VHH binders against Oxidoreductase NAD-binding domain-containing protein 1 (Oxnad1). Designs and how they scored, part 8

Target 1, 295 residues: Oxidoreductase NAD-binding domain-containing protein 1 (Oxnad1), of Mus musculus (Mouse) (q8ve38)
Amino acid sequence: AVCTQAASWGLKASTLRHLTLASIIKSRRKTDHLERTASVLRREVMAAAKVCEITHESPSVKSLRLLVADKDFSFKAGQWVDFFIPGVSVVGGFSICSSPQRLERDRIIELAVKYADHPPAVWVHNKCTLDSEVALRVGGEFFFDPQPTDAPRNLILIAGGVGINPLLSILRHSADLHRDHADKGRSYEIGTVKLFYSAKNTSELLFKKDILDLVHEFPEKISCSFHVTKQTAQISAELKPYVTDGRITEKEIRDHISAETLFYVCGPPPMTDFFSKHLESCHVPKEHICFEKWW

## First folded at step 1 (VHH)

Design p27 (framework vhh_8pnl_2)
Fold by ESMFold2-Fast, scan of step 1:
Structure p27 (fold): chain B 295 residues (1-295), chain A 123 residues (1-123)
Amino acid sequence: as target 1 above (295 residues)
Amino acid sequence: QGQLVESGGGLVQPGGSLRLSCADAGFTFSSYAMAWYRQAPGKERELVARITSGGSTNYADFVKGRFTISRDNAKSTLYLQMNSLKPEDTAMYYCAAGEAYLGWDTPSEYDYWGQGTRVTVSA
């Protein structure tokens, strides 16, 4: 990261060759995000971004809207960013939860950051203000980017906890494609999307309103099932039709297996490993199973 | 509150092996999902491996191919076979049990925890 940063400051090749990545890393605290994702490809663009809106999605989750003026900055639904904060040596990793079309139209991306005792999350929750500036670099191989020549596919999205973030991006992108198709056939057809989203209780389910707004806009194309495993409080009347008590089951997922179906699983390692292993045991092709772990 | 008791921790050289055990004297062991978590100094508890009552297993990527979780329901005992140990495996290792639900999110999904057993990997 320091070596890449130095290059962006216009250092010539001979100067950069005297700096080794190993020497730089030895002088800086290693981060879990950079270490865990060291083998994951990044886009080349490093873009400046400005915080233009801050909201609370829940008591523990803060949402940021970032204005990214650089037109070369782009992403695919489901990807994340390296999050570089001036004065903070630790680099954050956050999934983009908005759609690619939101970036194209408004130059805005949305991130949702759960509080953690980790410097980037602490900065977002305690120091970040309107007009704060950061730098972003896109990464990740967990994405949905259908091409016009592709056969229509049905999507099954399986989310646990904060794993909803990249799946919300995919869900929003799917909705955008359905709007384009309905509006003068400006895009190609995609199949249906069903979201399975598990949390301990309804208070821990993020983006409920945003998700249900999409379900109500496209009731024949988008559906959801919220699963609560330790619900003690009463469920509101508006949520009851969408809530199932208990975990997402193997049988429920198995009922959706077909040659036309793509599976996206994102959440804690036990959940992602469980469902990816189950799908493989049902002979779903590996190229039809996408998963990403958020630790 | 539970009667989970870990054992088998100790000092071992890099490349060595240890087998951890977790004995359950107070639960209906065969009906629970069981897990091994670890906590290194200054860090949060993280999942190492998990096994369902039916024997289905999950492993953290950093131990895959090196560690094996298993259970013996007749003996009410959970095991973790740890091979090719590395200095970064140094931690307190905790046994956990969850009754009805798979641990999707956090350590809080497990209802019962042991006191931990220390593993130190050093020359």
Scores: ipSAE 0.000, ipTM 0.191, lowest interface PAE 14.1, mean pLDDT 80

Design p30 (framework vhh_8pnl_2)
Fold by ESMFold2-Fast, scan of step 1:
Order: C-alpha cells, then structure tokens, then sequence
Structure p30 (fold): chain B 295 residues (1-295), chain A 123 residues (1-123)
C-alpha cells in the first residue's frame, strides 16, 4: 500500500492579533483541534460511545476503552477521532491505539490521553467515569491499510512520546493480519514490522507489555527497539534485551531502507520533521514516508 | 539556569569568524542532545544548530555552510564555529541541553539553558 502523507498539525495563521507575545504563543498552543485539522478528511458517521474501562498506562497517561455500538463506525489503523464531550465546547483529537479488528469483534476502541491543561484532556483525567458518554467521528490520513493486491511491504515505525498511540494501532493491526494468516489459509502476506520507540526512561514507555507480547508471539515478523535517554532506575531483566541507551539514530534507520520498506513516523513536530527530511535526503520516495505530528 | 556557561562572544566585522564555547559542569554531558539558539533584539529565540548525543548534526537554513557545531564529550564542551558572519547574525547566543527524548524535540522543555553570550557583527 502506498503511504498517505499525514497532515501537519501546525498553525497556518496569517491573522494579526492584538495580544502580547506570551498570549500569542499560549493561544497558538491552545488552538482548537477542529481548526488545526479543518482540511483533513473525516468519515461521515458520528457515533455515540460509552466508557467501559479506565486504566493508567503511566502517571501522566490515562487509557479509555470505549464501547461503540454503531456498526457503521469503522476506522483504519493509525486514524484518530474527534472527541465530543457533553458540556465541553472544545473538541478533543485523540489517536486510536487499538486495532480495527478489536472494533469489529468487541465494538471497542482504545484511546490513551496524556494529561494537559487542554479542556478535553482535563475532562478525561479529572471528570471521566465509567459509563460516561461521548460522541466520536473518525478522521486522519495517517494509516496502514494493506490490500491483497498490494506488494508485501516491510514497516519501520518510529515513535516518540504519545506518538506511540497511532503506531501501536498499526502494530496491532499487523499482528492481527499475521494471526489471521496463521489461523486461516485466506489471509494475504505482509512483510515484517519493526518499532523504534523513544522516551526519557522505561517508565515513560507506554504499552511495553502489549508490545513485547506481540514480539514474543511473532518473533520472525515483529521486532522492537526501545530507546531511553535518561534512565536512572535499573532496567528489568525482561526489558534489557530490547532497550538501547540513547536516541534513535539516523544510522539505525538508514540500515532499514529498501524498495519494499514503508516508514511511519509519529511524535513531536521537530522529531517528525527530522526523520521525514532525513528519509527524503536518503532518496526514500515520498509515498513510502507517512508522518503525523502530535504536539 | 542549569550547568551551562557560554563564552566566546564579541564584536566582529562582517565576514569575520568567532568560536563559541559552552562548558558543562555536570558528569552527564555525553548523554545530552545539545543545541545553539539565538535571539536577536525584538525577535523570538530561534534554533541555530543541534548536535545529538551520537554526533549527528542539524542546521538552520540561514547558517548552513557557514556555521559548524561540534562537541567534545571528554571535555564536556559544546562548540559553534561561526564563519562568514553577517550583520543579521547579531544576537544573544544560548546553549541548551536536553536528556529527555520525549521532550528533546521541544526546545521549550530543554533541561538546561545557559545565560547567553553576545555576538555583534558590525563595521
């Protein structure tokens, strides 16, 4: 499948404001999700959803499992939702981190929300309870949706911080396809997938158990490299084989460049810009580089 | 503002050269991504050059071919070699360090900032 280049979350403001510089900077950071993504395609379905499980992935990240009964609601791995909260005028934007198959089987999607002083994030962290009701609409052009007629491709996923969320969806979707191939004779083959996931320490790496469970289930198809830049605590024996001290290097990424490889990069804008530009400078076709900026 | 101390700024003629240094008193210099930022009078702070803990470098378009960032981990010192200086390069130059990979791509969240060194390019 040809990778669709993701839309930038950057502000294209030409409007003059009468505010101080500090107010202007704060205003830009608090720009509404709907305004930033106004040109990004959405599905038509507006679906009601109910919170059925709440967990903490880290001290600053809360995970929600949402039951979506509407069978017309669907998404591709890597997409996000407009998140409409009753009584909250600001619309949230959150990547789906569960797989499309989880939605088809259980009618559940999973969102992971980092704490921020933005109203939807505040609601998730401070007011959301079991049985809370929201409305969802799918959007986004950052996705992995291979077709049976597509040439098999290898995936390199590069995640920073909460940019893991849509990449976990892609990783889980890849695992679902490998599982279908093993269990049924009718699924098509896809290539390997390798995740590079960076955080300052292992406690800030989200979904470690879920990721490693997939690596152990498909050791010839799924691999990962966790990167930590400020690890002060001892790394557990279980994680040690998968952890590299230091950042994800350009050399490590270059070693994976081939005609059959697709790159998915998701993280903070400077990281996403850096890796996408680096890959372009190595003559990777633009259609083989998919990226999305998440702060 | 952290452990970083800049030096090497001064007054120079257009076309001249300066070498800025940033000394880190800490023992973890080799684990940090390092950057040079500058702020001209009446302007916002902007990235000049970045060097990662592994040695890879990135430059702003307005300094490419003229400035070189380098680091000496044994001496815990970051350098910015500035050649072919222009009046437009006049600014306060700041050294910054970030060990937080999840925030190393966001300059506002850098762990350490120096107090700055002044560079003036004029006749």
Amino acid sequence: as target 1 above (295 residues)
Amino acid sequence: QGQLVESGGGLVQPGGSLRLSCADAGSIFSDYDMAWYRQAPGKERELVARIYSGGDTNYADFVKGRFTISRDNAKSTLYLQMNSLKPEDTAMYYCAADSRYSFSWNPAEYDYWGQGTRVTVSA
Scores: ipSAE 0.000, ipTM 0.196, lowest interface PAE 12.2, mean pLDDT 80

Design p35 (framework vhh_8pnl_2)
Fold by ESMFold2-Fast, scan of step 1:
Structure p35 (fold): chain B 295 residues (1-295), chain A 123 residues (1-123)
Amino acid sequence: as target 1 above (295 residues)
Amino acid sequence: QGQLVESGGGLVQPGGSLRLSCADAGFTFSSYAMAWYRQAPGKERELVARITSGGSTNYADFVKGRFTISRDNAKSTLYLQMNSLKPEDTAMYYCAARYSGKYYTRPSEYDYWGQGTRVTVSA
């Protein structure tokens, strides 16, 4: 592939140094990613990346595939990147929606960026082209990285809006582990994964095809429930079995509570706070409730 | 379970040094990520330094090169070595602990906090 053949290129160290200094000095907005996430752990590696594919996931969301040649660059499913743009003083923060295995195999990560009147999002939507160069640093403490000796855990993923991005990474990672188990005679067992994903209507649900492809590949291990709150158009026959009209309910989530279940909640603050507090009120241990807020 | 006790604060002249300690008084310290926060009068609490159970560290820009965070899991104690102290470092210093599982974690939420130890940097 084009991305594979371009793997030998990279930004010069002096360019990366200048990008990092300029971005740190100029990030003074009260809502800036670096300021908001100052207490969140980062990996040491600052890596050059090149845009090798741009697609529209929806009218308001662009997906970028980035080639990251640096072999020391790695991440855990659910983590995000600091996104350093040449000539842009504000540093972006974007969740990785591809799996760790995709990076290991192809040196590619995928980001999905919703339009906003904020310099990094404006750059992605209006200025970014194929072969644009950026610098990336991995951060985030919201992740799923099971080990072979771990007892199997069931996952409940609760997504709202762009909160699907890190949860799709976790879902894709889970699918990769199920493929490894099926293909390699001996690997470790992992539990089931169910995704609850809410949006106003089906056109605002991102990655529907990708999600359903995983459900169809692993019907006994991966399932999903799409929720639409303001659907006016008729739902296609292919989507109808997976779509529920109305909000994700406390009852639906409560039916999945067990000692072996981990909950990952990602979306707007009202949704994230609501489900996190509800799970705590149902006596789910704090270490079994993982959450991250995205706007 | 879950009491953290800070010590080592005091009055020091600009350019001086202090070593803060935080002792675990009732939980499995080695399973927790640890942090030092500080709060000056009338200001919000801010992160100074963090350390994972494995020893990886992260520092706020305003203390890089001057402060060192470390832990001794055998003694269940967290440390902050503060060198080249400035009047701007004057604050209450708090130790905090967050369960950080090997395979999953909760971002930015701390389960346990100490009472704090006061650091005053003044002539």
Scores: ipSAE 0.005, ipTM 0.313, lowest interface PAE 9.8, mean pLDDT 83

Design p37 (framework vhh_8pnl_2)
Fold by ESMFold2-Fast, scan of step 1:
Structure p37 (fold): chain B 295 residues (1-295), chain A 123 residues (1-123)
Amino acid sequence: as target 1 above (295 residues)
Amino acid sequence: QGQLVESGGGLVQPGGSLRLSCADAGFTVSSNYMAWYRQAPGKERELVARISSGGSTNYADFVKGRFTISRDNAKSTLYLQMNSLKPEDTAMYYCARHSTYYYGSGKSLFDYWGQGTRVTVSA
């Protein structure tokens, strides 16, 4: 080919030109996401996406479902997107919380955005509507992408705050693989997954229904432990069996250490630093500890 | 960086047999599986058989009962015994070593491939 493939991104040439020009001309604010992730690899494809559903996961977190028609757009469970908004000079960074199979089947990805006084988050919470158009580019090195010939591994996922987002993608991907094994007769084995997810109270735990639906679908393969540090309200009878009062403890995590176990830790820097350091002190190989910081 | 060297391919008549070998004498990384793939002209590579370091095997439906995968774990040498060969088995056969590498913040899969050995099943 002799020219740029604007059409392969699903954007009209005028839309791409507008996005690029707006970013150059109106770059008045620090692009924290691009600066913090400057050395992180990106996929080549930049794709147009349309907002097709908007819901609230909590009073402070809004979920977007985005239709991505471009068949060249793909990601691995745990990765995030650069989020380009027409007329907004600051580029957002948001983890994909849906699974790769959801994208392959329905051409949909899901993002969950916590309110912040930062232009992309403000746009999502205050200006975004159905049919709003954005551009997406995949990045990130925090992912789970097992191949059929890989030895089965058990996963321990440790989530804090919005760090649940990429871990939910990994959890959903694991469920998809178990479903494929049951339904499509795939011969390769997938290990178990246990999610530890901490928040101040049950109302701040995101995706509780989605997580428990997966636990109930695969009770021998998927489990979870919700941790609440400052619970005030009464916990519902349905949720109570899955909730532990207090922090995720070093001891509880140590009980899951084995040669076959991979650890994925995602949350605020103090939490991710604490658990990754602790796992290393317990002689878990660095190759078995995956972490990503969200601030 | 590992090196995989396939051998044993050739021309054979339908119903015949061939034994493929794959020597992995190069640098060894963390590896869970070794496998044989094949690729016919104009087609994607497809898995033929895989074997774990412990000897557990798995086969594509189109070769079950006809092909046998085995390995010498001490030397990471892989074999594929092919019996009752059919014209549709004609392809380039590739040896692969599948490795998992973790960057500390993520996980990447590294596949080490050989150059392939050609199998032609022709009357």
Scores: ipSAE 0.000, ipTM 0.112, lowest interface PAE 16.7, mean pLDDT 78

Design p39 (framework vhh_8pnl_2)
Fold by ESMFold2-Fast, scan of step 1:
Structure p39 (fold): chain B 295 residues (1-295), chain A 126 residues (1-126)
Amino acid sequence: as target 1 above (295 residues)
Amino acid sequence: QGQLVESGGGLVQPGGSLRLSCADAGFTFSSYAMAWYRQAPGKERELVARITSGGSTNYADFVKGRFTISRDNAKSTLYLQMNSLKPEDTAMYYCARETYTIEYGSSTYKYTFDYWGQGTRVTVSA
């Protein structure tokens, strides 16, 4: 498994040294996906894709299912795509939230896009229709891709807001591997997965049904804890056992620290910086901490 | 966007070798396909070689087997290793970031990421 702070969406691990341009890029960090991720490697394939399904995950988040016929197109769970829209000069950046096996089986990837006044997000929410055509290129160093010879690792996934998107891909991939192990009787094991997912209220928690379906399918391998910071409405009976009032705490995360544990943190910069620093202060090796910032 | 700066051109005898370099002062180098073009006196600019962000290469037929394009993303530098140089290779050589071209049926969409350097002169003469 590859887990590195170079997965930061902010040029944190850049080996490119031009001080004047670094300052200019940092001042524009929120304006251009290609500029922010300039140091992040991409896969070779640029693939055409067609929108085959459109749904809403919440009032502000739209999900696209894209058919990618090009068999050379592949990704690792947790990676994102450069999203090229005909007629739109700004290139979008969106994490894939479906699993690699979904692509292998159905030639489908899933993206979930929060509304923003930014041309790619505006296109997804206001212009995109069934059969709309786009081009995709895979990038990102924030991924989970265990090999059969790897020692089993436990995963702790810490998600905030739309940071759930790449972590859902990792969670879905983990479930796929548990199904393969159970079905095929292989000695290949990946350990347990626990998701901590924070939002203001339960309506802003994305993919609740999908997440709980995986928890119920693999109750000894997959678990979750939803955290809400400003809940006003009553919590449904089905969600109540999984919901904690308040932020994800350092104490809760410390209980999971071990030599066999990998941490994946994805969310707003304050949350991502907080947990990354906390884990480092607890002497977790840098190679056991993967993080990615999404605004 | 940054500035592209070519170097490594010069005078060389037929059969000689040169290595061209293109430094991208910007931090977007690893995100773009890069190419070498050349323009001989009185001719239009033509593609010599291209390399994708992932490292796949494509060469014009007249340089296949003689030229090698490569990139060093850590140094934001594009290279063109030119071997077995011929008088016909005499030209100004330009580094470029490629435009993304997306083709859907009869439609072609071109994203304007093109940026050219100032060029470096290669002269192959006895």
Scores: ipSAE 0.000, ipTM 0.169, lowest interface PAE 13.8, mean pLDDT 80

Design p42 (framework vhh_8pnl_2)
Fold by ESMFold2-Fast, scan of step 1:
Structure p42 (fold): chain B 295 residues (1-295), chain A 124 residues (1-124)
Amino acid sequence: as target 1 above (295 residues)
Amino acid sequence: QGQLVESGGGLVQPGGSLRLSCADAGFTVSSNYMAWYRQAPGKERELVARISSGGSTNYADFVKGRFTISRDNAKSTLYLQMNSLKPEDTAMYYCAKEVYEISPSGEYTYFDYWGQGTRVTVSA
């Protein structure tokens, strides 16, 4: 199963770890990330991480690159982290948008955090600086981790708003595997990937350049369709061939239904529920539909 | 370390049932999750079932529908009800507690607490 997490605690009788971070966890609420995701499996490793780069993806979204020196820290494309901040009692939850190979090669993960009045987001936007230290723990059952013996599958990724974050990780991982096949002569193959990404307007579409760079690098394997529902500004000539006015429709998705296709849906509950229900009504097996909601 | 004491293991015939218990004796610490793991001879330790402090559960595919994890917070006891036991369920079963503590100085400390294990043998 593609949407299942392997859990492991190793053979240790007991483990003591001192982190470089001073954290305080005192309160829980229904809206708290830990409470909302209480049933979701986490990996055993808690890792210290240091902010090594800060960029703005948009006026409302900051991207953090975090150095994670602990070699036991690993993740699968599509997973998120519990984000522990010194002096902040609320634990954040953020999807990793970089690829697993970036972590293996450089010991770096990338997170993209939209501004909200929630304490972890406020800290990222107002307090976080270069060399700030946090602690991370990986979780989530929404991931793409094909094995060499697996039959090749085509991916349809359906993103809304910041739901692009884990899907970008999956897209980047797919691109890494295509590069490995071309450059290193790896024998196993994965299928094609098509991204459908919806937002109100083009300025709210995150990672446009990164996505289009992958489309241009692998035009036979990676494609995308941007959808805008309330565009008022003029669309640039560069972006115009990839933009459709209006919502992602059931009809458009239906053309991609086959026994070889896996669907990954990430966005707000109305979008996620709509497409999950539609795919089920078209007799797509539940194990071929992976979805994740923000609450 | 806190004391986790497993009990309830034993020899049972295929199709039988056992109830494992794990008592958190003598130490009360903040814990988000408790879990049952197992290790068969020559194999890696693997997760069987996990439960949060609020009662949310996760199960490995190979035990879904047969095993039930539960928690009695008033008794500080974790349970694993094992039904329709198979020879491949033969293993040492371990209780684990995931603990994250903040020191008085503000340092964040992570502890994995493990029990000594209880042996389950499924044989005719």
Scores: ipSAE 0.000, ipTM 0.110, lowest interface PAE 20.0, mean pLDDT 79

Design p46 (framework vhh_8pnl_2)
Fold by ESMFold2-Fast, scan of step 1:
Structure p46 (fold): chain B 295 residues (1-295), chain A 128 residues (1-128)
Amino acid sequence: as target 1 above (295 residues)
Amino acid sequence: QGQLVESGGGLVQPGGSLRLSCADAGFTFSSYAMAWYRQAPGKERELVARITSGGSTNYADFVKGRFTISRDNAKSTLYLQMNSLKPEDTAMYYCAAGSDYEGLWDSTSLSPEEYDYWGQGTRVTVSA
């Protein structure tokens, strides 16, 4: 196969053809991102992107900010990208953790990539530099995109590990909508959002400052509960009011069940299976339970 | 309460096979990632194989193609099928359970300290 869209994305046709051919070959192998998500819908646009900032969220998680000049590139909060790397035959899959409004305003998306012995993650951690170029394609059916005619819904977000990534996008999008309602006079209302985010200790909780900044900006609309299962170090005074020792419990989640509530669960398969099955057993409609598994 | 019990170790000749089992006592087996570690005489404890609660597997290069990790959630039991055994496979083999729900959830980045429960070990000796 030949790639005919390279010119419109700012990459050479031969480079994009190489990336797509390699990813097609690798998608035939078990455990590839493309194979795992073969049934999941993609957007048409393949966009060139350039790394414009690199930070570390933790010793094992690197954050990339990518400039995406193509104005046809867009996503809904909670979606991910196919991540095509020149010279790397394996295609990465990474959730976008920034908001759709950040892309509209700055042409930037943010990805947070945990170290793994898998070629795309190894490239991000060991080879990626400022101005590195990649190609992106949006996919995923795990998203929050309320319309003005929709009845307001409350959101409960349940995150484990890097499952925080798409849920942070949803949280940031919710904050953007609250800000638009207050500042720009948008007529429709959205409900409240509560994030439950579990990790072994506070140092493994990603984006703590970003999350708490949103809680402080919208204290009546956005709330969070950090759960730590093996905290040995002293917790800072600023973080302590938001931290609960122990697992996220079924009882705590049950207290939020109502006809107006949507549940978004993202994390490892045992966590997503546990909470989605628990919610179904509590008679929450399947259409009010959104979940996505990440390995 | 999270006591893991290994069994199936023993003496076997080179080229032989053994199947190790690890049973949990009282916690929700299906919600945990499980691993086999080994410690050979004079060496550090090292990862042999890992399986997530969802069934995804990861193997150390030195056992790839020879060992198979599997789990039976209905029996709350983890297995390690060891084929084509070599003298260098002689070691104490340890079963470990870790929450891939709340810890590091990539099999390649989960360190020994991040497993919640450990067994006492079962001895494997490969010699004529």
Scores: ipSAE 0.013, ipTM 0.219, lowest interface PAE 8.6, mean pLDDT 81

Design p5 (framework vhh_8pnl_2)
Fold by ESMFold2-Fast, scan of step 1:
Structure p5 (fold): chain B 295 residues (1-295), chain A 124 residues (1-124)
Amino acid sequence: as target 1 above (295 residues)
Amino acid sequence: QGQLVESGGGLVQPGGSLRLSCADAGFTVSSNYMAWYRQAPGKERELVARISSGGSTNYADFVKGRFTISRDNAKSTLYLQMNSLKPEDTAMYYCARVEVTEYDYWGSTEFDYWGQGTRVTVSA
């Protein structure tokens, strides 16, 4: 599939980028999620959701599994939700990190929320309990949704920090499609997926076990490279083969450029700007570059 | 090690122009992300302009059309051309550099290296 965000001549992507940077400019004041994403299309469905599981991915990141009974609620891998909390006037914005097939099968979506002094994040970390009820509305044009008639594409996913959340959804969706091909004899295939995921150290890399489980299940289709920039602790034997010291480099990404490759970049503005500009300077078509900023 | 050194500040009348310079002494490898910030007395530091490793620029709404960020071919000096200056532009101006190692910061782009600043005063 062609990146819908890039296919819009970057209008919505550039507006989101500009609004995100403008929020930093306002003396550390952050605009509401609805203000930052005012130009981004939403699905019509507003669905009730109930918290059915709470886990910690790291000391600062809490994962919620939400049961969404409404059969009309659906999303594409890489999309996010408007997160409406009863009694909280500020609307949250969180990328879905689970796959569309998990919702279809189990009526569950997964969100991962990093602690922040922002009312929705404070609610998730301090007030949210099992059976807490919220309302959800799907939005976003950063997604991967290949169709059977599409030419097979290779994916390069470049994640920084919590930007892993929508890219994990895309990675999980890709794994679901490979599993469907093996189990159900699907007539179409997708190409390979490689994830580059950067964090300060290994403890800040989210979902390491989930990612490596997919790599081990599909070793010829799914691969990953974790990048750590300030690692001081010893790296475990299990992680060591997948960890590179230092930042994700222009050269590493350049080695993956081809006519059939789609690039998905999600992370802080410096990272997103760096890789988007580098890919454009290498003459990668804009419709083959999808990006989204998550501060 | 390297450090950032700002220069070019001064007193100017409203409508005037100044060019600020920032030398990246000791950092000879390509700078990844550079920015100009400013801080007025009693206020927090605010972003004025950014330039990426690839040369893309971004400006605060309050300086768009008036200020231009650029750097030389060696990537060792950062500039801020300030035109049509207003009294509200009065501040200490800082340049900053971030390595792409700050990818994992949520909510803000924290800069690794800061200069000592150069003062700009816009007054009759």
Scores: ipSAE 0.000, ipTM 0.161, lowest interface PAE 11.2, mean pLDDT 79

Design p9 (framework vhh_8pnl_2)
Fold by ESMFold2-Fast, scan of step 1:
Structure p9 (fold): chain B 295 residues (1-295), chain A 122 residues (1-122)
Amino acid sequence: as target 1 above (295 residues)
Amino acid sequence: QGQLVESGGGLVQPGGSLRLSCADAGFTFSSYAMAWYRQAPGKERELVARITSGGSTNYADFVKGRFTISRDNAKSTLYLQMNSLKPEDTAMYYCAREGDSYEFWESGMDVWGQGTRVTVSA
């Protein structure tokens, strides 16, 4: 699996993209997302998308399902989109939390957006309705895309807060590949996946039901450990076997280090920096450590 | 579990200036991204300015060129210098510590202050 784009990707390509992007959004204000990710590779296709379903994952997180009719639109599990809203000057950046196979089958992607006072998040929470139209462009170098000839790799996913979004895409993609292997004799085998997902309490853990449904469907291939740092309420019987009190520890992660293991870390910078540096200090190759920071 | 305490709010005439302060009694002020939010009566809370632990700043378009966010890590204090104040700046101003600490891996705000009132009126 490749978790980063080629090291030889040039600054020239980024500069040309920046000029093209400025031309497209010439009448719009610059955003932190576009500025922070100016050097990150984008797919060239701009696709129209229509909101076809709106749900709440929590009081602060709204999920959108977007219909993307353009057959040239595709992504790899873990990637995000530039989110262009008609009448909104600021361009949003949101990780896709659905799988590539969902897009291929249904032409649907799923985004989960936490409320923030940033204009794209405000639009999603306050103005977005069914049939609202947006434009999307795929970007990002944090992804899981195993090839049939690759040796099976085990995945360790380490999520903090909304960093779960791209890791859920990777988890769902892994489940799709396991399902294909079981149902189709031509599909290749992949290794196991274990998710470590940390939040303050169980109420702030997103997608608990979706995650546990996958664990129950593939108990020998998919596992999870929810970590809560400040839980005061009683934990439900369904969650109790999966919840550990306290933060994700270095020792827990070290127990999974092997030549066949890939690590994907997504969360706040102190968390991603901590685990990335710790894994490097344990002599895990850099190409086996994939990370993406969020703010 | 440090407490955020805002001060410096008050009544000022249009075109005036105010400096808001936010004191953090916590042990790790320098490790946190900090922000100022505001909420006018009957309206939703909105981001005014943000500063990372490294000192990088971000401003809402409606305050660019007028407000300056800064921090003093030695004093564990966050500041918002507000110049050329307008009646539309009238709001309760909140100091927030964002989840930039390894201890708080939840996204968004770890801790909020109680707020300080800013009124811009003749």
Scores: ipSAE 0.005, ipTM 0.162, lowest interface PAE 10.1, mean pLDDT 81

